# VHH binders against Flagellar brake protein YcgR (ycgR): the designs that were tried, part 27

Target 1, 263 residues: Flagellar brake protein YcgR (ycgR), of Thauera aminoaromatica (c4kar8)
Amino acid sequence: MAELSTPSPASPAPLDGGRGDELEKFTLRGARQILQLLQDLITHRGLITAHTGGGHSFMTAVLKVDEERGRVVLDPSPDPQANRRALAAPRLTCVTQLDGIRIQFPLVGLGEGQDKGRPALFAPLPAEMLRLQRREFYRLQVPLAHELSCLLKAEDLARKPVEVSARVIDIGAGGVAVVVPTGAAEFVIGGTLPACRLALPDGEPIELDLEVRNLNRQTQRNGTEQLRVGLRFAALPRAADTRIQRYIFKTERALNAKARGGL
Key: E = the ipSAE of ESMFold2; O = the ipSAE of OpenDDE; V2 = 0.75 times the mean of E and O plus 0.25 times the DockQ between their complexes.

## First folded at step 18 (VHH; framework vhh_7n9e_1)

Design u4 (from n1 with G99V; at its last look DockQ between E and O 0.33; V2 from the best seeds 0.00; counts 0 for: pae E 10.9 > 2, grease 24.7 > 24.2)
Fold by OpenDDE, look of step 18:
Parts: sequence; C-alpha cells; structure tokens
Structure u4 (fold): chain B 263 residues (1-263), chain A 125 residues (1-125)
Amino acid sequence: as target 1 above (263 residues)
Amino acid sequence: DVQLVESGGGLVQAGGSLRLSCAASGFTFSTYAMYWGRQAPGKGREWVSGISGSGGSTAYASSVKGRFTISRDNAKNTLYLQMNNLKPEDTALYYCARVESYSDSWDEDYYFDYWGQGTQVTVSS
C-alpha cells in the first residue's frame, strides 16, 4: 500500500498524474542556492504572488534577505485584511517568475514588524524552492485598448445559472485567463463551463466549453479584490482555433509595431 | 495542524454503492475547495471529484460522472463522496484533498496542498 505520504508542508502535489517525485528534480534545497535565487528575485524586482490559502493571494516582493537572522523580508500588502490572512496562514506559498521560469516556495512562520522604520513581513528562509518551466503555450496579454470579453455560463452560490461577462486578461492557443466580478459566480477547479462565448474583434463570438484550471482572489494594490479564473479550452473547433491564432498573431504584430515606434 | 481523515471504504461487488467521508480539521473548512482523488495499484493519482468551499459548484472526472456525487457539510467539517454503480476499475485508494491554486496559468496543473491517508475501495467482479 503506497502510503500516501502526508505532503510535506513545503511541496504541494499535482493532482493529475504528476509523481510528487518528479518535482524533486526541480527543487532546490541548498542553502546557497536558495539565497542566490532570493537575491536574484530582489535584483530583478520580481513581483511575487503570495498565496495565503482559501484562494486568496496578494502581490508582494522580497525586499531583503537577512542571512544573519536567517529570514526573508517581504513587502506587506496595502490591504490589512490580506496581511492578517498571511499572518494567520500556516504557510505562505509564494509564486513568481524569473527569466521565464516559474519559481515557487513556501514560507512558514510569518511575522510582522518593521524594517528600517517601514512595515514589513518576516519569515524564516524557505527550506526549498521549486523551479519549473511548464508553460506549454504562449500567452498573449490582451491590450487594454483592445479588450476581449468572455461570457461565462456559470452558477451562483445557490447553484442557479448565471451569465457573467468576464474580461480576458490573457489568451493562448489552449485557453484564457479572465477577471470575474467578485461574487458574480461560483467556480471549482476542474469544473466545466459549457457553451461559453469568447468575443473576438473579427466576428461573431466563439462558442466553446471551458474548464476551470485555477482560481485566484487577488488583492490589488488599490485594495480591491479581483477574482482571476484560468480557463482551458475543453473542446475547440478547428475554425475557432484558427481565429484565435489569427487574433494572437495580428495583435502581437500590432504591439510590436507600436513598440518600434511605428504608431 | 491540518488533518484529513478518510473513512467508508471497503469491499463491494460490482454495481454496488459506497459512501466515503472525510473529516477535516486544523483549518477553516468552508473556505477551501475540497476534492476526492484516487490511486489505483500501479497507476498515478487522479482526481475524481471537486466541490467549492460553499458547496455551490461541483466537478467530476469523466470516468465517474453520473455515478459519483460529492457533497459537504461545512458545519461538520466533513466531505462526502457517494459512489454508485461501482465498477472494478474504481478499485483504488481514495483520498480527500484540499486544493489550492498557485498558478494563474490555464495550462498548468492544479495542486493539492494537503491530503489524507486514504481509504481503500475494492470493487469485485
């Protein structure tokens, strides 16, 4: 009987097929390596999504590594509620990206204090850091000037059908990330949203089924909470795929032209 | 400390039913989506069903859709899985798990941050 080892509080296990053992290959445990990676995060001013549990997260950054005290200093959220959640959490899971590589690490024993007279969060150095390159699909960030929307067919808390117009944040060949108004609908990871409608600028909306892949309630810098939903295309007709690819290509071209001073 | 304790497994004949329970402690149960997963001998872990914190949304793997029903009692901090029309291929160690989203990518896997020891379900032909 393969004893389902209680997950190490440090390493979440993938739900689908991933041998927890495979993650070990990408896990840094060396103190020097960890310190170096944290320093790299500081140097690059990498924004970190700090997950406090229950689908809640806030944006932070590593401000300092205190090697003498063996602790990391984080920028607190402007939202006092987010900070309270963080301090109450048994574990803070930090996620970021450096040079296209996803970095994930747990912080345990979070405390609050002051660093150089400024409010700060403190935690012992992580025991491990995970470096993963998993992105299979290119994700186009949808320009604010050219908004895309996705009509989601979902359910509310009472399991009543609701339609929610969601703003598309990013789009790729395999799915979209959207922002949903808080309280507009209830989602569960792995759930399917049938007969949704993705609105592209080139014609009629594309009808498609969407699988919920992730949920993040993120506290913004302004203190507002947004629900981000990652949605995978469950079944994408070829014609729809072509349209999506065309949109991505056209938009990228336009963005690049603008960046080069052509507009 | 977060604890998840599964129960209700056993030996059942094909076509039979079982109801699994998972007792949760050490965290605010209602704020987390909960899942059932299973691991058959020699196979990897697979998710079976999920339910949102409020219980307002549910998900099922295609292999169990229409046969299994996930539910929760937040007042009792308990997760349930009603399994009907069981098949030999449903034989596995079933475990409950708390799910946390750590990615904003739609192409990445979602993760369980805690899971129980599991309860064995064996379906005989």
Scores: ipSAE 0.484, ipTM 0.791, lowest interface PAE 1.4, mean pLDDT 86
Fold by ESMFold2, look of step 18:
Structure u4 (fold): chain B 263 residues (1-263), chain A 125 residues (1-125)
Amino acid sequence: as target 1 above (263 residues)
Amino acid sequence: DVQLVESGGGLVQAGGSLRLSCAASGFTFSTYAMYWGRQAPGKGREWVSGISGSGGSTAYASSVKGRFTISRDNAKNTLYLQMNNLKPEDTALYYCARVESYSDSWDEDYYFDYWGQGTQVTVSS
């Protein structure tokens, strides 16, 4: 007997974390583009955070693309509870990074099975993938020897003003990423930190307003927690912008000269 | 397990008010920044408002500033969104989220966090 298709339950939240209509220009929908991007993730062995909803996620990777069956093969979690949550979720939101570019894609219809005798998770190929090319910003990884810092004017847990000297780990025309000890200050995404001070090797520190764009909690090998904070520059005077771009240009050229002359 | 459960949605006439709640469990609520997002029909998820772990710092999308107020009660592990002067364009599924990001890009306008299933707000004209 033939059985008619039943309606699916309502789908979970959309692909991105907000402003999805403005992200459409970064969304890949072509089958060949999607296959190539998934293959690039496999080649670079990218770790993927798979969000199952309800505040839960697990780490995974794309093991292969099965083009003949139209499926992706994912690494299951070593935590059986995470696997159960993933299989029960109506949608998996996968997030990763490739060469500094944010990659995000949904997977629906996740199933459990075997791949070459090992447990694996399977899903149909995604219908879309978000590939967020940073605008025209080049991100320079700041050499540790430069000891670049940013003085943040924020508030602590008790709402008291606090100044935090944060190490700058990367810098571009539109902002910086810094690290601070977890709990050193309170940060909220979208919030502003007025009158912060970015110390470049040349000249006086630049006074800027910064906007918090992202937060990453990390546990270091010695057990201490750090917070990696992505910060956007408020509108800069031309002189400040020029100083930042000059630092980036000179440092990149110096790094490239060492790479050409090194092993 | 981390859980976020939204409530307080419903049908309201334009110009009305509604207060959303988000009950949090499974983590130390007071140490995490939180935010509200929404998904309108035919649109992706939109960031609405954020609040620091202590409640001392808040931020709002320009479309809701002056009309919505985010707050939290750390003793009750609850996040709130007071929505006043509601408009039909505020119709959406509203969800709360804990701030967590795996990307340190400073040129991204979007958040990836643990989030709840949401509560529906419908504003009639």
Scores: ipSAE 0.000, ipTM 0.398, lowest interface PAE 10.9, mean pLDDT 77
ESMFold2 (binder alone), look of step 18: mean pLDDT 80; pTM 0.810

Design u5 (from n1 with G99T; at its last look DockQ between E and O 0.41; V2 from the best seeds 0.00; counts 0 for: pae E 2.5 > 2)
Fold by ESMFold2, look of step 18:
Order: structure tokens, then C-alpha cells, then sequence
Structure u5 (fold): chain B 263 residues (1-263), chain A 125 residues (1-125)
């Protein structure tokens, strides 16, 4: 009988048209590297969001690493239902930061027990950890008083063309992040929004093409959903680029002067 | 529980066609954008195509644009990928995915919380 190879396990790798291996260079697979990174999380008391699937997560921390037994010890949730979901999940996707660098790792085979008489969760050491050190800032947090907006030409839920005025949260050399109410329009990662208009304080709006790079659903306190949409500039004329950079520089200077001078 | 089950893969000669299906359950299918990805031997996961919840907007990797067509039937909770003019380079394990983002940055890649087991597509010369 022929032996069949199993497919590679799923990983939290990004997908972007032929860039499927980009995260591999940030993936740690050496046992010593993994132990050291886990120990760093313990030392700095890093808070970890553990995703159990179905939109559920809980906050945890690595309490210790048991090197002799090859396992990690996690802080259980005070919510018993969260612990039950974690124990039932085929894996946990753990996400945290260390010195502003995103750390992500899977845990499989989670079990419950006691550690020195205290409740704890246990899992084998992860076979890999992602240390994603590629985020670049060219990002200005847009002051609310500026009321920067971007008019998006998209489609609504009925597949009809719609123009949506989206509030700009962040702006940089390569794009903007915006917020829209859920239901105002539909988006897909990789989609293109032609002839959108970015309204800067000086001059007429800039007409530009945008590409959707990320979508994040957020549920507000009243249960209403909104979308945070990451948009890349697809075709940016030099004059438009100059206006954007000037806005960023002037706004940063003004914010810095406010922080130093009090007003 | 969220479940995604792919089918329709197989062995096909170059220039041929296949249609992949993905049966979804455990969530409100019509409210999520859905994606196809693939894993070729010795490579990481590669994004292939995406479609909005209503089906009104689609996107494709440049390597498949014009040859592959993504679609969905929200009444049947099913995602499809019609693959035409197949090339040996298309040989891969194909999976459907639901996506979530952990970041609000436009310069970060997206991360998925649910992937199917996949269906094998093998394209011979």
C-alpha cells in the first residue's frame, strides 16, 4: 500500500497574489528561539489574546514553560465558558505584542489541570511562532477636528452603485484607513474602488483609485456593526502624493507644537 | 461550529477545466466575504480569489485572472471556483476560507480564522 503525504497544516499566513511565502521569513521554528520568545513573554508579563474560533477569544498569559515536559502553562479565563470553548477548540490562535512587534503562535492539544495547586491550562510547546517585524509607519492619526473623509464608489448590499463618505482614521504615503457603517457598502479584500475622492483641507478633493487590503468588523456597544477598511493607493499622481505628504507634515508639526507648548 | 468542506478536485490535463465547490455551515454565510486559496508543493499558502457577501464584488490574483471565476449561491451556502485553461502551475491543494483581520492597517496582510481541509487539483502536461 502506498503512503499518502498529508497536506501542510493550516497557518496564519497572509494571502496576496503570489506573496504566500512572505510570512515564512518571520516564522521561528528552532526550539531555542521558541523557548526564548516564550520566556520573554513571561518576563514582560505579556497579555495574550487567545482566539478559540467563532468570533470568540479570551485574555491569557504564559505563566511558565516546562522545558523538561515540552509544554507551556497558560492562565485560565475567569469565565468558565471561555475555558470550555478553549478546551473544545481544535487549536488556539494566540496573538500578542512584544516591543510593538506582533507575535502569533498556535497551540494544539490544550488540556486543563493544576499548577502548584492553582487551575491552569497546558499545551505542548508550539512548533512555530510568528514574529512579524515588517509593519511600516507612514501613518498619521487624523485629528477628529480635521474631519478628513474619503468618498468611496462601491456597491451596496443590493449590488447597486453607491457613494459612501468614509471617515479617515489614518493616512500615510501608501494609503488610508477608513470607517464605514456595516451595510452602507460591501467590500472584498483585493477589490478595486476606482475614482474615489480624498478630501484634504487644502484644495479640491484628490481623485484616486483604491485597493482594499484589509477589513475588520467591529461591533459597537449598541450592537451596531461598522467596518474598518484598509485602502492602498493604486495609482497616485505625483501632485497628489505631494499634497498628501504636505498634509501629513503640517499636521504632525502642529500636533507636536500643541504637545510642547500646551496650546 | 464553522465548517468549510471543499470538493471537485482531481486529475486533469493542461488546458482542461474543473469546478470546485465549498459547502459552508455554522455561520451566516451571506454576510461574509469568502476566499479561495491554494498551497502548491514546497510553497506557502497563496491567495487566489475573493468574493463579497452578496456576490457583487470579486477579486483575483493576477496569475488566475481571466481563467478562474469565483461565485457563490447564498441560498445553498456554497462557494464555487470555476477553473478554466488549467496549467501545471495550478497544481495545488485548494481550500476555501473565511477571513478576519486582526489589524486596521492597510499595509498588513490579513489573517484567517477558518480554512477548509482542501481538495487536490493536479494538472498534468
Amino acid sequence: as target 1 above (263 residues)
Amino acid sequence: DVQLVESGGGLVQAGGSLRLSCAASGFTFSTYAMYWGRQAPGKGREWVSGISGSGGSTAYASSVKGRFTISRDNAKNTLYLQMNNLKPEDTALYYCARTESYSDSWDEDYYFDYWGQGTQVTVSS
Scores: ipSAE 0.369, ipTM 0.784, lowest interface PAE 2.5, mean pLDDT 80
Fold by OpenDDE, look of step 18:
Formats: sequence, C-alpha cells, structure tokens
Structure u5 (fold): chain B 263 residues (1-263), chain A 125 residues (1-125)
Amino acid sequence: as target 1 above (263 residues)
Amino acid sequence: DVQLVESGGGLVQAGGSLRLSCAASGFTFSTYAMYWGRQAPGKGREWVSGISGSGGSTAYASSVKGRFTISRDNAKNTLYLQMNNLKPEDTALYYCARTESYSDSWDEDYYFDYWGQGTQVTVSS
C-alpha cells in the first residue's frame, strides 16, 4: 500500500500524476540559496502574491531579509482584513516570478510589527523555495484600451445557471484569465464551463468550453475584492484557434509599435 | 493541524454502490474546495471529483461522470462521494484532498496541499 505521504506543508502536490517527486528537483533548501533568492526578489522589487488560504490572496513584497534574526520582512496589505487573514493563516504561500521563472515559497509563523517605524509583516525564513519554469504558452496581457470579454456560463451558489460577463485579463493559445465580480458565480477547479462565448474584435464571439484551472480572490488597493479565474480552452476549433492567434499577433504588433513611439 | 480521514471503502461487486466519507479538521472546511482522487495499483494518482467550498459547484472526471456524486456537509466538516454502478476499473485507493490555488496561469497545473491516507475500494467482477 503506497502510503500516501502527507504532503510536506511546504510542497504542494498535484492530484494528477506522479509529478510530486519531480518538484523536489526544483526545490531549493540551502540557506545560502534561499537568502540569495530572497535578496534577488528585493533587488528586482518583485511583486509577490501571498496566498492566505481559502482562495484569498494579497499583493506584497519582500522588504528586507534579516539574517541575524532569521526572518523575512513583508509589506503588509493596505487591506486590514487581508492582514488579519494572513496572520491567522497557518501558512502563507508566496508566489512570484523572477526572470520568467515562477518562484513559490511558504512562510510559517507570520507576525506583525514595525520596521523602521512602518507597519510590517514578519516571518521566519522559508525552509524551502520552489523554482519552476512551467509556462507553456505565451500570455498576452489584454490592453485596457482594447477590452475583451468572455461570457461565462456558470452556476451560482444555489447551483442555478447564470451568465456572467467577465473581463479578459490575459489570453493565450490555450486559455484566458478573467476577472469575475465577487459573488456572481461559483467555480471549482477542474470544472468545465460549457458553451461560453469569447468576444474578439474581429467578428462574432467564439463559442467554447472552458476548464477552470485556478481561482484567486484578490483584494485590490481600493479594498474591493476581485475573483480572478484561469480558464483553459477545453476544446478549441481550428478556426477559433486561428482567430485567437491572429488577435494576439495583431495586438502585440500594435503594442510594440506604440512602445517604439510609432503611435 | 490539518487532517483528512477517509472512510467507507470496501469490497463490492460490479454494479454495486459505495459511499465514501472524508472527515476534515484543523481548518475552516467551508472555505476550501475539496476533491476526491484515487490511485489504482501500478497507476498514478488521478482526479475523480471536486466540489467548491459552498458546494455550489461540482466537477467530475469523465470516467466517473454520471456514476459518482460528490457532496459536502460543511456543518459536519465532511466530504462525501457516492459511487454508483461501480466497475472493476474503479478499484483504487480513494483519498480526499484540499486544494489551494497558487497559480494565476491557466496553463499550469493546480495543486493540492493536503490529502488523507485514503480508503481502499475494491470492485470485483
């Protein structure tokens, strides 16, 4: 009987496939390596998504590494509720990116205090940090000036069918990330949303099935909570794929032209 | 400490039914989506079913759709899996798992942070 080893609180594991063991290859446990990586995060002013559990997260940054005390200093959320959640959480899971590589690390024993007279969050140094390069698809950030929308066919809390118009944040060949108003619908990772409609500028909406890949509740700076939903294309017709690719290419070209001062 | 304890497994004949339970403790149960997975002998782990924190949304693997039903009682901190029309290929160690979303990418795998020891389900032909 393969003893389902209780996952190390530090290393999430996929339910599907034996890739849990593969994650060990990408896990840093050396104290010097961890310190260096944290310093790199500070140097690059990398924004960190801190997950507090229950689908809640907030944006933070590593402000300082205190080697003498063996602790990391984080920027608290402007939302007091997010900070309360963080402090109440048995574990804070921090996710960020550096040089295109995803970095994930747990913080345990979070406390609040002051650093140089400013409110700060404190935690012991992480015991491990995960570095993963997993992005298979290029994701175009959808410009605010050219909004895309996706009509989601979902269910509410009462399992009643609802249609939700969601703003597309990013798009790639394999899926979209969208923002949904809080409370508009209920989602479960791994669930399929059938017959959704992605609106592109070039014509009629594309009908497609979407698989829910991730859910993130983020508190915005203004105190509003948004639900970000990562959606994979479950089945994409060739014609639809072509249209999506064309859109991405055209938009990228336009953005690059603008960046070069051409517009 | 987070604990997940599965029960309800056993030996059943093909076409039979079982109901699995997962008792959760050590966290706010209703705030987390919960999942059932299984591992057959000599095979990898596979996802079976998922349910949102409120229970308002459910998902099923294609292999079990129409036969299995996931539910939860948040007041009892318990997850359930009703398995009907069981087949020999359903023979596996079934375990419940908690999920947490750490990715903002639709092309990345989702991860589970806790799972139980599992309960054995054996379906005889």
Scores: ipSAE 0.560, ipTM 0.836, lowest interface PAE 0.7, mean pLDDT 87
ESMFold2 (binder alone), look of step 18: mean pLDDT 81; pTM 0.819

Design u6 (from n1 with G99L; at its last look DockQ between E and O 0.46; V2 from the best seeds 0.00; counts 0 for: pae E 2.5 > 2)
Fold by ESMFold2, look of step 18:
Structure u6 (fold): chain B 263 residues (1-263), chain A 125 residues (1-125)
Amino acid sequence: as target 1 above (263 residues)
Amino acid sequence: DVQLVESGGGLVQAGGSLRLSCAASGFTFSTYAMYWGRQAPGKGREWVSGISGSGGSTAYASSVKGRFTISRDNAKNTLYLQMNNLKPEDTALYYCARLESYSDSWDEDYYFDYWGQGTQVTVSS
């Protein structure tokens, strides 16, 4: 009866011994709710990270929703390899934020074609979307103008210590996500980076130990590839925690005030 | 096609040793961090150890640190796990994986992408 003896590529899925039940109350399954949320992403020009598996992702956006055909239209990557991975993937896991609320949804059956004479990607409407409205899941998207950076003490390809300045792209109570050029250093999930330095605007850099929690080769919307590294704070002193929370609070308030001021 | 094939498992008495191998093909092995995971009967998959592409950085689960050693031979496209002082709780299906997380969250669990069928390790008391 055994028909398969070789492994095959599988859809990326989180290993979550209890998170599935916890997340059910944040899961939208109503067709009208899903259409409205997708329209909100279009209206707010939400930038989406589409994960294609194998630790690869690319940046995209929902261009439109075709209700008559029951599909979404996505912006393709200018990198043909990213598009090729997306089309070969059994599922895309799309992640984005809307007003600080994390939104996640699967797309299956992705195809390519044209929309108004321009290349586009198409997929059936998702049957569900996650809208994670919890304060503890909040991560601040760091404004580019802040040029927030973290000096990582890692190893290069020759197994020698190297210091790499990594741009911080988001920050929360438990850690940061950073980007580095590919090849600048090597990382392994579960590895510890001691004595890194997080540069905040309000004083001297904070020295902290970081644990690598995730790695992702990400193709940006302009087609360039960089390594995205998820880093958890280890043993964070109270003073450092206070400075991080103050930065998050002040930046969030400034972004909210800018929105109210019509910017 | 990405292919990972594990070997070297078997039945061993507590305190014994085994060396697992994972033959990799279909991708540029040396540019990827590689991992060993395991799955005991009735349990979820568990991260065991990881090694960077060059082999210069390693990481271990606390339950195996000091007993297991991960290594790789990039010329042979092969990943290894030397397992010493084995305990009954090490009994599991062991598999190698090419893993990079697709999540952008720092608090997510590990994800195993592209894995082999595994090799059984059984440790008797």
Scores: ipSAE 0.388, ipTM 0.783, lowest interface PAE 2.5, mean pLDDT 82
Fold by OpenDDE, look of step 18:
Structure u6 (fold): chain B 263 residues (1-263), chain A 125 residues (1-125)
Amino acid sequence: as target 1 above (263 residues)
Amino acid sequence: DVQLVESGGGLVQAGGSLRLSCAASGFTFSTYAMYWGRQAPGKGREWVSGISGSGGSTAYASSVKGRFTISRDNAKNTLYLQMNNLKPEDTALYYCARLESYSDSWDEDYYFDYWGQGTQVTVSS
């Protein structure tokens, strides 16, 4: 009987064949390394997605590392409900990116207080930090000036078919991240959305099947909650792939030109 | 403490049916998507079916689509898998898992933070 080892709460494991053991190679446990990485996050003002469980998260940042007290100081959410969730959670899972590398670390024993007269969240220093370089695809952040939309064919809470127009946040060769209005549809990771329509500026919408890869109910800095859905292209025709690649290339070129002062 | 306990496995003939149950405790069950996975002898773990927290959305692996049905009773903190038209290739240890997604990337794997010990399903030819 292969003892399905109860996953250590510290090491999420993929259900599909991924050896949780492989994550150990990318896990930092050294106190100095952890402190340095946290300091780097502070220096770079990296935004952190703090997951409180149940698909809920909020945006935060590491404000300070208190080495003397062995604690990290986080920026609280503007949403009191998000903060309550965080404080009630047995574990806060923090996810961010630094220099293109995904960083994930758990915080346990979260408390609230004040730092220099400002509300703050406090937690003991993480025991471990995971550094993963897993992004297989380049993701273009879709400019606000050139909005893309994706019509999702989904189901509501009653499993009734609904069509939802979602704003595309980022796009890559393998998929899109979209924002869906709260309550517009119900999703499950691993689910397939058939016959969706991705609208590109160069012509007719592309019809494609999408697989739900991630779901995040994220409280924004303004206190509003957004449902972010990561969608993989399940079957992309070659012609569609070419169009998507062309769009990405053209948009990147335009953004770079603008950044160089050419526009 | 989070606990997941599977039951309902057993020996069944090809074409037969089984209903698996997973009793969950130690967390707010309705707020989490739940999944069934399986591990056949000598094979890796594979995802079988998933259901959203509310139960309003379901997903199935291609290998079980049309034969298996996932459901949940949030009042009972129980996850179910109805398995119909079972095949010898369905022989595996079946386990339930809680999904906690920490990824914002559409190209990353699914992450589960808890799973049960599993229940053995054996389908004879």
Scores: ipSAE 0.665, ipTM 0.897, lowest interface PAE 0.6, mean pLDDT 87
ESMFold2 (binder alone), look of step 18: mean pLDDT 80; pTM 0.806

## First folded at step 19 (VHH; framework vhh_7n9e_1)

Design v1 (from n1 with D109Y Y111T; at its last look DockQ between E and O 0.45; V2 from the best seeds 0.00; counts 0 for: pae E 2.4 > 2, grease 24.5 > 24.2)
Fold by ESMFold2, look of step 19:
Structure v1 (fold): chain B 263 residues (1-263), chain A 125 residues (1-125)
Amino acid sequence: as target 1 above (263 residues)
Amino acid sequence: DVQLVESGGGLVQAGGSLRLSCAASGFTFSTYAMYWGRQAPGKGREWVSGISGSGGSTAYASSVKGRFTISRDNAKNTLYLQMNNLKPEDTALYYCARGESYSDSWDEYYTFDYWGQGTQVTVSS
């Protein structure tokens, strides 16, 4: 019997039906490319989700690249448990976006220390970084002022129907990401949530069927824990699709007009 | 240390049935959604089925819906896949996974943080 090797906790393989790994062609391994991309993340002050394994993650940022010592400096979590998980993890999988392009990279050998007298996390520069430069992956980061929410029709832990109002944190042509308090509802990847309602700033909420595509528990920068749920639009009517794309375009244009403010 | 150990594979004739098991250890099994995936020779990994931590929600790939049933026994830390009406196209290495996607996007790629070494299922015509 042939069996697959045990995967690394910090670098799991993608699961798809295509021949070959489409992600490989988006993988950067050149040292100068990696340094420049990390520097770009610093310059744009990107928030990073750091996955520690075991279904846990926390929010962080790259503070600097120490080129002379070949290492990257990360902002620690205010939650000591998140930091302990990160330091114990064999790999830390970092995920972020730069101008709507998804960036992912592993960090190995994470250590604790200080940077300019402040606590910080350190790791050697990653050996590779994934940059998914595909237009179908674009996700607008929703401004907090818009208060976008999605009413989810799900099940609670007692297997009973529940409606959960979830804050939308990003939105793209094909889906949304939302956050809910841990324990508010239970989800499974591949599961369908029928007749959810997406509330855009103007107009009536859009009724949507959603499919769960990803789940993770996130420790936010303030130390609170939330469940992040990635949701795909299923069978989206043309009118609803048009409304969503117009919202994205209008919001993107408004955000670009504010670019000088550095928000 | 997280361990996932699959068993129950084998050779079966088309139309037959198999029941796969996945013994889990090293984590609180009942708090995690669990998944089955498969990989045919020369192909990429394919998501097959998932079940929520409590067992209340399940999901299936369209190719197996109605033929396969995922279940779990949280008292025994064991995940199951009952496979009925097997077809030659079901021939693959089947593995269980503890999971959530590391992707922050809605895209169709799934990424699991732990999976087992798998058990071979071969369906002859």
Scores: ipSAE 0.381, ipTM 0.783, lowest interface PAE 2.4, mean pLDDT 81
Fold by OpenDDE, look of step 19:
Structure v1 (fold): chain B 263 residues (1-263), chain A 125 residues (1-125)
Amino acid sequence: as target 1 above (263 residues)
Amino acid sequence: DVQLVESGGGLVQAGGSLRLSCAASGFTFSTYAMYWGRQAPGKGREWVSGISGSGGSTAYASSVKGRFTISRDNAKNTLYLQMNNLKPEDTALYYCARGESYSDSWDEYYTFDYWGQGTQVTVSS
């Protein structure tokens, strides 16, 4: 009788699931470092997006670090449903920014209770925290009025080729973030979308190959799900690069002028 | 609870083939992109391959492209990696991963939310 070794439960993915040793440089695993970073989040009242999976998230904050009990105290959502999802989730992925640096950390074993008579969420201290310093590229938030779009060549759920017009949310020298309706197409991280077309206001669309770098399911306030797709320019011709840079520069200048009351 | 259990690893000679399997449970398997990663001795974990929820879209690291094939059987909640023409440099602990990224930056590293315990693949010269 081959003892069917009870499959060990899957462990939360380490944050180092990326390109090898490089991510390790940005991963904090030291207890003291983790505590300090959590304390910094408290001090700065940093808003945290807690992802519960399935495209759901809620806003929270670290309220307290309980070193004695080895746990963090989080602010519960005002939405009871969000809290239920959080408690049911096998893992929370917390994402925030401090001083322009993206911070990501997992929480496992979420529970609810009270802290000083107030409702609170509790979780063991994270085993690791990621501080991503590598925004190699400035990302311009694209004004809605510009209506930048990217025609994505992808496959639908039926594995048929489909062209999806995606709104460009942000653009940098190395890539774009776009939003698509959930279910419009399937994407895989690391996949290449060939011969896509980025529409800029200054002329004809730019044809480029795009690599999928990240996928984020988001539920809008209205309950509609959308997919945010981070796309890297896989191969960018020099002429295209120049146009993109020009657009970014021009747009930034305009935004700054407007912010100064000049337009 | 999410479970990912890898199997199929072993010792193989260079040029040989292996087929890895990952049994998934505790979630709706077909709604998630799934991935293979590996960690060689003394190296960090690296992305190897990915497959969309329906299996229609696949991706491969340049190092394994043309040699490895990722597939899935959603009815069986199982992910596969066919590895052909194996090389000593393919020696690693191979992990199955569930694909949920929380990055809002296109220039960030790949992140996944769950990993299995891994299966050891050793390719001898």
Scores: ipSAE 0.449, ipTM 0.807, lowest interface PAE 1.5, mean pLDDT 85
ESMFold2 (binder alone), look of step 19: mean pLDDT 82; pTM 0.832

